# Designs tried in a protein design chat: VHH binders against Serine/threonine-protein phosphatase CPPED1 (CPPED1). Part 23

Target 1, 314 residues: Serine/threonine-protein phosphatase CPPED1 (CPPED1), of Homo sapiens (Human) (q9brf8)
Amino acid sequence: MSAAEAGGVFHRARGRTLAAFPAEKESEWKGPFYFILGADPQFGLIKAWSTGDCDNGGDEWEQEIRLTEQAVQAINKLNPKPKFFVLCGDLIHAMPGKPWRTEQTEDLKRVLRAVDRAIPLVLVSGNHDIGNTPTAETVEEFCRTWGDDYFSFWVGGVLFLVLNSQFYENPSKCPSLKQAQDQWLDEQLSIARQRHCQHAIVFQHIPLFLESIDEDDDYYFNLSKSTRKKLADKFIHAGVKVVFSGHYHRNAGGTYQNLDMVVSSAIGCQLGRDPHGLRVVVVTAEKIVHRYYSLDELSEKGIEDDLMDLIKKK
Short names: E, the ipSAE of ESMFold2; O, the ipSAE of OpenDDE; V2, 0.75 times the mean of E and O plus 0.25 times the DockQ between their complexes.

## First folded at step 11 (VHH; framework vhh_7nfr_2)

Design k5 (from k1 with S52T; at its last look DockQ between E and O 0.78; V2 from the best seeds 0.00; counts 0 for: pae E 2.2 > 2)
Fold by ESMFold2, look of step 11:
Formats: structure tokens, C-alpha cells, sequence
Structure k5 (fold): chain B 314 residues (1-314), chain A 119 residues (1-119)
């Protein structure tokens, strides 16, 4: 039995697409609209981090449950409803083969079932979901559990691309899978270049960069210089406006030419000063406007008037 | 460079109390989780307690829950451990440690302060 058959609230990505947004209904501009981006609920990391043992710790995740429930409650109160809720990787903490992975997975599924049925989920794979060095088996496990690891979909004339960024970090045990994504990505970027879309947007777990395309390689948190430059140049050539990522557990980002890199902080464990939070992303015909909200702020006050005016301008 | 200096250790009777301090310098103290870790003679290191950047969440090993309280003062850049109801098993050198996401999680340590609980 699949997650959908077990009473899931989301449409699993299958066949490199997302059935919640059929292309024939979504290929024309129908904005403005908005969506909610979260990252790194990562059930288990808070305990693992607190004890200093991120490889073998993580046997408790009640705080991540409460934080993610708070996020879901905040999203469910929003009016008008967001078009979708994207979780930008590291869904759970335990990597393939590690203890508590099944339990963390089932608890996250239970929490996500509370998302309003009118708000589709978009799930992005992170290094903890697929492994730091993915294999065909770890990718297959992810796909059985959550749906495709890379895919595209349309919302209101905007092309969204979801990438498995771990293939760009370490494809050494799955080079043919990386090659398949590379070929697929080139095809999708060709579609974006045809300018049949209002905007093109990428979701991937690992940021291209944290501040600047020319920054030094950071251990763990950015893609290598050669890799990020090649991807960024491909995205720019195709007219991609923005890449959204998680992974850093802090807000970060910058601009390279016409491409914005937006790194969004965590629902779960915070490695910096940011509050636990979500990012509101508003898409208008002309631009993409986004803002990070703490969970408390969003729950208590909702979306600020300037963003809401853009959403309702229609 | 990161500097962590523990103080406040000493000899105490079972059931007694002690307050440890850790003065921090050389980094942005409130950017980091901080921890107390202890090492008894002839044993490996044992995690005791951790606290988030602003002190909003505190975590304790089962062996010390209800007896120890971690706190921080981000104006004075100081980490604290208030130890109550001390037992002989609490005898150890207590280290202040910074958590950093890298090849090793506890990336910086103090020199430690000795706590001895003697009947």
C-alpha cells in the first residue's frame, strides 16, 4: 500500500511530474499566486545535535513534531490558500540504513496528513533522505516512500523544477542516475528557453552558493565551484529566475547575474540565529517576491499586508 | 581563536550544590549552541547538557535531568551549569564545548574544571 492509499494528503510525484497540477490546466498564466516553502524538519536532528552525535544520535524528535505541527497549523489558517507547500529536503534525520528512520518517516507522514487537502505537498529530497552518497537502492527507497526524486510541474504558467541535488554532490555510486537527471534537466531547460512559461523556478536541497557564486567551497553546505557555476550558467541561459534551497539551517543567499539563490532556514533544528520558520513566496507576472516568517509570527499575524496586496491584486 | 575557560569546580559532599561557569571569547557566542561534557577518571567523555543560541531550549542527559540546570548569559558571553543533589557518580572533569557543523561536532573545548563529590 502506497502513502496515498494509506490516507495521504499529497500527490506523489510519478513519471517525472506531479498529478496535483496537470500541465494542460496549468500551462497558461493564472497569477498572481503564492506558495509556502519550508525546509529541514529533519525529525531527529535536534536530539542528535544536542548530544554532539549527528551520525548515531537522533532517537527523539518530539520537538520537531511540535514545530512541524505548528507549521502545518499556520499554513492551514492562511486565506487565500497557498497553491502548494514545498518541503525543501531533509524530511527526516536518519539516513538510509540508520536506526529510527522508519519511525521518523511514519511520524512525519502523520503530521503532514493534517495539511489542508486543498494544499498539495511538494517534496524535495535532501542528503538525509537519500544518503550522502546515494545508490540505486537508496534512491529507490526514497521514491517508494515519497515519490520521484526529480520532476517538474506547472502552476499558473510557471515551470517548477525539482532536482535531486545529491547527484551533483556525490554521484560516485550512481553515475547512470546522475546522467539520467542531467539529460532530463537539459530537456526541461529547453522548455523554459522556449518562453512558453511566465517564470521558471528550481527547488533543490543543496544550495548552489550561500552568498556569492565565487565563494570558497564550504564543507557540506554548498556545491563545488565548478558544479555550481555550470548549473547556474545553465539556469541563467534558460531564464530560470530563482533557486530555492534548504540544507544550511540558516537564511542565506545572493544574486548571480539574473539568478537569485535563496537559502531558507529550517522548520526544525536551527544552526544559526534564525527562528523556526517558513518562507512565503509570491509569484506575480513580473516578479517573485519572498519573505521568511517565524512560525509564531505567521500563526499569530498571518501574511503581512504588502505581500497580501500582491496576492490579491489579481 | 575560540577560547573557553571553565571555573567553579571543587570538592562537595553528596547532596550538595555547585555552579560552574564558562567564559567564552574569540567568536560570536550567541551564534552557537553550547554544551557541558564531562569525563570521569578512566572513562570516555559523557555529554551532560546543551543549550540553544538564545537559551530557548535546554537538553539534559538522563543521568542529570531534574538535578542540573544549564543557562547562558549572552551579554557576558558566559555559559553556566547549576548542579544540585550531587552524587558520587557526578565526579568528573567538566568541559564547556561549542557545537559546530563540521567534521567533529564539538569543535572547541575548554581546559575543564574538576568536580569531586566525596562522602
Amino acid sequence: as target 1 above (314 residues)
Amino acid sequence: QVQLQESGGGLVQPGGSLRLSCAASGFEFDDYWMSWVRQAPGEGREWVSSITQKGEYKYYADSVKGRFTIARDNVKNTLYLLMDSLKSDDTAVYYCARLYWGKRVFDSWGQGTQVTVSS
Scores: ipSAE 0.533, ipTM 0.827, lowest interface PAE 2.2, mean pLDDT 91
Fold by OpenDDE, look of step 11:
Structure k5 (fold): chain B 314 residues (1-314), chain A 119 residues (1-119)
Amino acid sequence: as target 1 above (314 residues)
Amino acid sequence: QVQLQESGGGLVQPGGSLRLSCAASGFEFDDYWMSWVRQAPGEGREWVSSITQKGEYKYYADSVKGRFTIARDNVKNTLYLLMDSLKSDDTAVYYCARLYWGKRVFDSWGQGTQVTVSS
């Protein structure tokens, strides 16, 4: 057991990669697989939201603990095991420097430690994790706590890119960090093209868009039109087929050319009609199929047969 | 246009009960959290209770917990507040409010209904 395992610490991304997936072993297609995607456990939001004061830290988060525990239990019961479990940001509600941040963090860590050891965690940063306007300090804190804020890893010939999307929203206090990610991303996308990856998939917190690339700029829930178009074009050019995100606390999405934007609703607070849930993502050589499950559905029934058949098909 | 209309307020003795209603129109009622907020004379607005879209979860201020019950009928587009064991401190104008996800605030209010608890 690595010293990190003994200390109850997750395998965190370091050096802009995830050690759980050695590139030398994962750079070639090996067959279909699936992973689980969650978003916005956001410990503390439900209480804050219920009072109409969602911009401040919530002083209660027991419900989010229960919901996330249910998610973890559901995941652990899945057979075969998912390749990994990704959380697409807003891990906790308390922003940097806000009350209950430490307690929320520790409770989330505790809950996530129950995830099967054979299922690596992939953690994405959201605006509540590093602030609406991130700084070098807030990013560093995140990295110390959860691992690198942007990184890549390979699974069975598929390149996964985790991005810090807050750098696209408001990099005004850390422009050099944004620039560094931009350069890194260009390099990663170049690698994807050169190595002819089976697929390239992006994880980020803030969605490019909710329904259409041409939609109006939202106050909060999408990237600006200029930014999202630039990113989308870059992704498309590199062969990225799908971008997954959270942040919206509702299921949403759309297509731009051959790029799918998939916004997953939350494990935690629901702002719309969606149930608390997780998304199952099946990756085959030819396509990427995904479906949102309520926690109850996933716990009671598991993954549906049609998706399982895709995974079993060699 | 979003409209909220409260009713059911009145004068009641301490220990009494009231049932408030809020009729909603002009939006998809079942897509939103709904809340009750009250304002006593000379005081600021105080959050009282909230309910999720389907009514699955209910939340209460500590001051009303165990005494008030929030409910909703999505077929009738109506929000309710059952108030039991009323106290003098519950005297206020009670407002129905919509939690708007787009701006993450209470964005719509009714005119309010007066609740007076007095011996």
Scores: ipSAE 0.910, ipTM 0.963, lowest interface PAE 0.5, mean pLDDT 94
ESMFold2 (binder alone), look of step 11: mean pLDDT 88; pTM 0.898

Design k6 (at its last look DockQ between E and O 0.87; V2 from the best seeds 0.78)
Fold by OpenDDE, look of step 11:
Structure k6 (fold): chain B 314 residues (1-314), chain A 120 residues (1-120)
Amino acid sequence: as target 1 above (314 residues)
Amino acid sequence: QVQLQESGGGLVQPGGSLRLSCAASGFEFDDYWMSWVRQAPGEGREWVSSISQKGEYKYYADSVKGRFTIARDNVKNTLYLLMDSLKSDDTAVYYCARLYWGKSRVFDSWGQGTQVTVSS
């Protein structure tokens, strides 16, 4: 067992960065690469949802275990290996203080331990991870369990920003934490501009919007108009090209000016007709291409040739 | 407009069987989980069974597990409930319901219901 195995399930973000990606080695463009994006394994939701009592359910999560295991197996078979595997929040269903949270957490950790060690995990916090109304305590618990709730890292000249989007939804019980992220984000975006990164990409749980920046406020699935416009403008100004999210348990997305919002459906519970799946994201010097795969497709066929060709280009 | 219409209810003796149907219209049927919910006289609504969009997942209340089978035909936009080994306690109005992630994350659409009476 490598020393890394003895110290924990995976390398967690600490100090607002990922040690797996040393900035001094990753701040310059080195060529095309790809990563895998999943969202909402959310152990416990399928059963809870089925009963019509989502808030009090979640006593079974075997299906989510199988689905996530399938995802991990599919990822591990990929050649070349993805640079990392990002999970865009709602890792488990049980919110802070709710029943089965510990068991769900441990099972997810167990499943994720099977991810190839050469594939760093990037974990995003969702509302089920830190609560609909996060507190200092719930955030601290998340950080202790999974790592920093917001952080940045470099991969081949691309700056990745992981945000706690719950601070944008309801920071009423932790306004100081929200403020701290705001300041941090401004600094990171400044860095993106100053260093002329090849790309800047944002990961967060709650979408800015589902289809359009001008869509009506959804009580649950998008950020308010005022908030999402402010963020979008900030991102655009800094040169961010893509925001990835989960939360919706459906594939969705749209474009605002030159910013793409990409909402990925879930590994776990599907609220629509999308298959359980993962998104493959290919990053070239010129563009970012992404495609959603069912777990079956990815496991059986792998990544399609046209995407692989992009990765092989020097 | 979302419409759900139940049928197939009736009077049956204990140990008997019934098949309920729910005809759905006005929405993309295969985009939603569907459920059966029942209400006995003087009691609240009780969840009975749910089925995922493609039928991959089926769940049952403990009270009906092993006796009831939920199914769906997405081509016909129809939800089914096969009820075997019926008991007096199964007497209720049975409702077809659509699961929708609304404010309450509950069933958002209901049919008029179909009466199931189990009596000797």
Scores: ipSAE 0.901, ipTM 0.956, lowest interface PAE 0.5, mean pLDDT 94
Fold by ESMFold2, look of step 11:
Structure k6 (fold): chain B 314 residues (1-314), chain A 120 residues (1-120)
Amino acid sequence: as target 1 above (314 residues)
Amino acid sequence: QVQLQESGGGLVQPGGSLRLSCAASGFEFDDYWMSWVRQAPGEGREWVSSISQKGEYKYYADSVKGRFTIARDNVKNTLYLLMDSLKSDDTAVYYCARLYWGKSRVFDSWGQGTQVTVSS
């Protein structure tokens, strides 16, 4: 990679860590701070959806380019700057091996390079990025392009875990890779339990659930009941406060015991009434406060005063 | 519970115009993309046009671009298709359809259709 790429916004995760946030500098509480969460820019989906054929690559993505440029512009205007910008999966629409994938990837990279260099990107893998049934090859392609598919990092005493949630949906072609993530996750959750970390937060593409831990399986938009209960119980015992996800292209979520599941709507194609948008997530010593903004609201008015007061609180 | 009722079809000369309407009820109309799909006799269904929840995105099949205009009125819960410069191969039953991401991830609800016949 060029020195400009390595020093720009693409701090690709490697070695299950993110070099933009060295643990030795970030392991103690230094909040409040905030970050921006987006999901599902998914270049190509709007056209594919319009014809009712979402399983094949969309051949137009001009609208997603404009929307993601609008998101980047809105983020770049924020003051103080967010600590990072996380994209919660489905970066592009074309799955591995499908037409238009290279072109969609190139266009998304070009758009994301405009993010302020002081705002690191955090990239989460979605089912369109690694396939519905990932293989070692599709995971390796993602990792070459965007960085590790699962990793952890610290910001201001908060442990962030990024998971490849497709291993929980369909690991049938990569069982050893799923086992490796399972072992790594147990280690990270043990660290979360033992450390005096301020909070622990999970990013994954597929939500545990959309409304309730006891809801019926959707077979696409949530994890199966047995899987999501196992994961949620592990997260709760480790003190994880919240899971952030995309995938649903609608705002959703709920609470299971003391764990919040937050599903954020898309930058790209909307499957419900929500506007194209981003989520502002404010982390204080006591709590995690978040709010979904339309791209227009954020661009025109910035972050509302009540959230800004929390961000600037001593 | 979802109900879609098309109207406005009829017999028209080549080069003529028609406006189709689709009255929707039984669901939150402005939560969904809506589409027009047509079926000529003995043929499969052919997607014609789609419109996003608030009308901000409109897409057309290549065969109708520049001649047809999709619109919606979310106060009246009505979908429209304005058809200009009609040709004989536009002859079909025109269906109003709702896009829904479900098991099949396709059009999940359909009207009964309205016949459009373009003949000299």
Scores: ipSAE 0.614, ipTM 0.847, lowest interface PAE 1.8, mean pLDDT 91
ESMFold2 (binder alone), look of step 11: mean pLDDT 87; pTM 0.887

## First folded at step 13 (VHH; framework vhh_7nfr_2)

Design m1 (from k2 with K103R R104S; at its last look DockQ between E and O 0.01; V2 from the best seeds 0.00; counts 0 for: pae O 11.5 > 2, placed apart)
Fold by OpenDDE, look of step 13:
Structure m1 (fold): chain B 314 residues (1-314), chain A 119 residues (1-119)
Amino acid sequence: as target 1 above (314 residues)
Amino acid sequence: QVQLQESGGGLVQPGGSLRLSCAASGFEFDDHWMSWVRQAPGEGREWVSSISQKGEYKYYADSVKGRFTIARDNVKNTLYLLMDSLKSDDTAVYYCARLYWGRSVFDSWGQGTQVTVSS
């Protein structure tokens, strides 16, 4: 165990996998389970957005701390415990090299340390985490801080793929890294097909699309048509059923053939009308069901009975 | 025990062609991605090409794209590299490597075969 592995409060992905879920133990279906999905705590954005200075803002993030703390508390109260808690990118607002990055990072770490130890953290990289144009250096920094930027893990016969979607958006400064992920992904998808996994699920920060595979390119909130189509086709061919993302700070989504694109709104700053919240994702042998909860709802009422019943039916 | 053995290297003139082979044993060959990696004198290892379990996916380094073709025969447990339009810069020891599941790392290597392109 490298000294770095011993000291980390977080079950960080390493070696392109998550040690919290040994593949040998998790390769077969074991019954229904659920996990919690959050996105875009993005410490610093709320104020920056309010002032209209998103590029240079981010000097205050107390509200995001409170919101994320509330999220963590809500998660910790859940019974049974979720299998894991995934954060779909934009962990903090300050991009690499920007002011307050260190402070924001430390505060987020502090908040996330309060997550129950029995609930592994799955951290996805967003553009604020590794830059709009990632470099080998920014990716390395992310990996050092939060773990591998792309990796896979198994839970009860379900394959989970975490992707660095920034490589799809702008790999111009690190084309070799993108290529490496591409090869890795193809291998993972091939394995998914060969092993007949119960489900395959993808986590990435930038959505393939917000509403439709044929929608116009937003140049920010979705991947280009050419890119998203290629990815979607690969996913579909491999049997991937759902892609989860953040980045949009709004709930959105759509379907393309048998692939569901689910965009989850933010823990932090809201750009739309959605409440601050988390998504509960229930996985059964036959289907994947998900529902967005406000932090208040989840804190006060927990998970609704109809979803819980799906989990109890072994 | 995983074993990989490269063959087919040799001396060739610029513009010439070679076919490398890698015989695999000691594991389920058709369960693994396979790769070619080369190392020129005084340089580090350079990835050349990869192929998926059934050959559905093939990748190439930019330096060899359009000239090299990776293939495999899962019945024979053999990996191939067809090298056309060889250049002096292609001179290297070529290694066969197995990719390990989920880690995107090469976990097994052959001994390599020397390819020399010289007039």
Scores: ipSAE 0.006, ipTM 0.267, lowest interface PAE 11.5, mean pLDDT 91
Fold by ESMFold2, look of step 13:
Structure m1 (fold): chain B 314 residues (1-314), chain A 119 residues (1-119)
Amino acid sequence: as target 1 above (314 residues)
Amino acid sequence: QVQLQESGGGLVQPGGSLRLSCAASGFEFDDHWMSWVRQAPGEGREWVSSISQKGEYKYYADSVKGRFTIARDNVKNTLYLLMDSLKSDDTAVYYCARLYWGRSVFDSWGQGTQVTVSS
């Protein structure tokens, strides 16, 4: 039974693909186009953070509801419409087995159902969605709720890869699942290398790095140096131009050779001074241009003229 | 180097009021949530109140709700706790703390200021 017949609005990824964008119709360049990237709505974190009890203190999320509703309303007003809206992980705060997870999940589904039906949702798993130490069971729960944890899809000749980055952080309780993603990823990167795709782009929750490939390992916010280097080198060899991530709750990023690492700040709780916001990402034949907007800016002013001209080929 | 310096404590009678201050330096004050945490003699630390970077979110422990008000001045880099209707069980050392996502949520502390509510 299709998602529509089961009463869902979401275009859940299945079979490592996304049916909203059939590959046969999307394999050739049809740009320019743009999409909206958000990250870390993380229903529950603001309250949990406020009490210093991130495991048990997140019993309120009205603020995240209002912020995400604001994001949805801003997106729905955009003209022309974005090609999709990607949420780059940490959809809710409560990890598997923690209190309020069901309620946070149902409230996020309700809020996201208001996204214009012409704008497909793309959902990326974060450590709070799947657990810091994922298991087959926590991955299955995510997949039942939101769709596949890793998959690819084409839009206008651009290959998009969605990765479960928690397999790179801690696969200790699911090594076979990590191995399956690694094999699948090598296949997708081979396709990117061999085809005439216009660009290849990666979404993953955990950034490779926050500023530089050579930086020290952060406690929580980057992948280990050996891991990030191996992934980055694979991406570069395959011609991937950019990785988009969340997780840091702050804007960050840098460049390693020809690969850009773009870390986008949160819709929800801010861990720095950035405003709650979304990233507009414009894809042209020759480049990928992106800009972070506060929710207030996007709601009140829309997309700035220079980006809109790129979208409209002006 | 992060520095947090509390002041404004003292001896007060039940029903009285105090205003605590915390002068912050050595970091970008408005990048961080800030909290008040208290510790009574022989007890563990108890979270009291927190305020977001711009003051848009304020939270209070149930034990102080309606009696205490948290505030911040980002020009002066100062955190405040206005305490009204003080009770004997509010007697504690009050600490100013910075929130930072690391090994501990509260990564920097002041030396504390003593509040004593005694009849």
Scores: ipSAE 0.715, ipTM 0.888, lowest interface PAE 1.3, mean pLDDT 91
ESMFold2 (binder alone), look of step 13: mean pLDDT 85; pTM 0.868

Design m2 (from k2 with R104T; at its last look DockQ between E and O 0.01; V2 from the best seeds 0.00; counts 0 for: pae O 14.0 > 2, placed apart)
Fold by ESMFold2, look of step 13:
Structure m2 (fold): chain B 314 residues (1-314), chain A 119 residues (1-119)
Amino acid sequence: as target 1 above (314 residues)
Amino acid sequence: QVQLQESGGGLVQPGGSLRLSCAASGFEFDDHWMSWVRQAPGEGREWVSSISQKGEYKYYADSVKGRFTIARDNVKNTLYLLMDSLKSDDTAVYYCARLYWGKTVFDSWGQGTQVTVSS
């Protein structure tokens, strides 16, 4: 047991569940509520990107520390408090076996420890956290450090599914682990269908698509067309309404039938024009409403009145 | 089509100064980090400096820190490099480059401008 789990904000998913939200207390609708989504703090990427050496050049991450501290401070000021804070992958930049990985990990743990202890942290694995081609060993390292790579939990009658999307990108060195997730996912989707959840929501690092289910395969930023259609069809059949992702370092998304794909920009390095930011996600009985805020906007002005009105409805 | 055109190179004495410019067109300039990269005779390309989309972040190679300043003008779509205290080992062709997340980081390059520092 890590010292962070014993006394920190980290609840670390275990046994494919999250103890912060016991199912017996959270299975009935008790909304409205909201949560905060961030993505890609990715300590080290800004420097690595600046030099053109993304494999070995990320030897500084002071900017990501400052940005993530700003995010934590903004979240801690929110009233009422969000139900949880989810980080949608690429927690640090250095991949397994690369320099600086331990130091980036320790600094991120230190920064995240400042999150208000009433706000559970939900961690999603990204390709930098487990490698582009994960192995049993790289997945085990992630699980020791941050908790399970895939799991589910309930909040107020809503089923949340956290997926290891790297198994959909390249499972070639861990086919049995992919098979285990596939089997587990089918079971969870069956539960969502049988219980008629108020909503079902997926978090995964790699988006299904950036604009359209029928778009061309991207070099790096979406799942292949055959894979994303199979997943999307499974999600839709089970009543999943939205998938939240990071990875793109830009805001993006679209709709396929009843399913929304929401791609959120980064806390850390920006690859486009979006500001560093967080996404506020409000869950009502009828719908899921979300909005991206810059860190400055959220810190200075808080959540806008129209969203606060939805949060405060009884 | 992405176009990058460097200018402002020339012959200068050690200790001198020079200002390079790079005119950019064919893409949304302020969506991208931009860099200067140089190539000395008979050597590979060496990263010199980079600047973020709005100039919030500026980075320099150790060999040029304190002597070179990177800047950009997003109205004119122009990247700059102010080089002070030039040394003979700064002699190189200087390239303007766009950063793009793909198989390589620098996906577009200019033709380069020659800087020669000679006593």
Scores: ipSAE 0.744, ipTM 0.897, lowest interface PAE 1.2, mean pLDDT 92
Fold by OpenDDE, look of step 13:
Structure m2 (fold): chain B 314 residues (1-314), chain A 119 residues (1-119)
Amino acid sequence: as target 1 above (314 residues)
Amino acid sequence: QVQLQESGGGLVQPGGSLRLSCAASGFEFDDHWMSWVRQAPGEGREWVSSISQKGEYKYYADSVKGRFTIARDNVKNTLYLLMDSLKSDDTAVYYCARLYWGKTVFDSWGQGTQVTVSS
């Protein structure tokens, strides 16, 4: 199945891949590149948070629009262009069936349409996108709106895996969908091992952990210890080096063996002290380097020279 | 040309056992996930089991878990399904299918082999 264009502007994932990156052209290493990672634009949360009604849809989201527009503008100014722009979930605040979901969705689409056409969008699903307890219906809605909820694609010899992490959190209403992803993931990881990809990178919304693989399970913001350990071991065994996520609205992360967990703060609502921002991720043959930028920094100064130098050494 | 040929089906009593085989040719067998899919009369196709390239990963439908075992011999280019404790509900045409990498789509099918469980 070929990737279908959403609204004629977006290349959304279909058939568990992203057509913007044909595997036959992208399976070999071609040199250093970089991509931009954002998380949690989550239109509506800032207002909801301010009023203490975080579990419901916010009735105002102008600030998130402005922030996301600033992000898009900053990205569009970058030279050379990033290979893609990934949003690690919680695109909007209104969960399925909640008020203002349609309006928030349309506004986000409108804002994202301003992204340069040469910069493919990679959209990850979060719990606000498909629900805390996803169903076949909510997943279908997401897929119809934004594309496949899990998929893989190649860029210059690097395998990227987008996962629906909500299946790891609460698959109780759609166990068959979880099972399907599990099988798919194992297949992808097998491919990663067999093809000796330059790197394998995972995108998911919910972090494996925030700071340590052994941290407490009592957090809304991480996967259970049993689940995250199992996933981490699978990733490590397959040679995955980095997992990127959002959900926490704070920068966080840690390392488990040779696996880096990178939690990026939000474009939208901040729950900590981090500025609204984006993460620049530079991929070389030997390493993956990443850095979080405020929207202001990225807009005003662009990417710093030390990172750019890594990209120029082709 | 990709070819898959199932064999080993037949009539068996409830509680009986069968071993299905699928002979593969025309492609690098050990590069692909393989699956068994069945179709009962009047029903849609139902996934039964899958196995990774080297057999490291095996998955089963809940309906067959604990009773069926998927295996493969990459030297012989053959996929197997060991079916124990067969039930009447297991009656179906069983197909061997190849999974396409990256898309988790069945892109090739055999002709199927009939399994009938009846007293």
Scores: ipSAE 0.000, ipTM 0.241, lowest interface PAE 14.0, mean pLDDT 91
ESMFold2 (binder alone), look of step 13: mean pLDDT 84; pTM 0.858

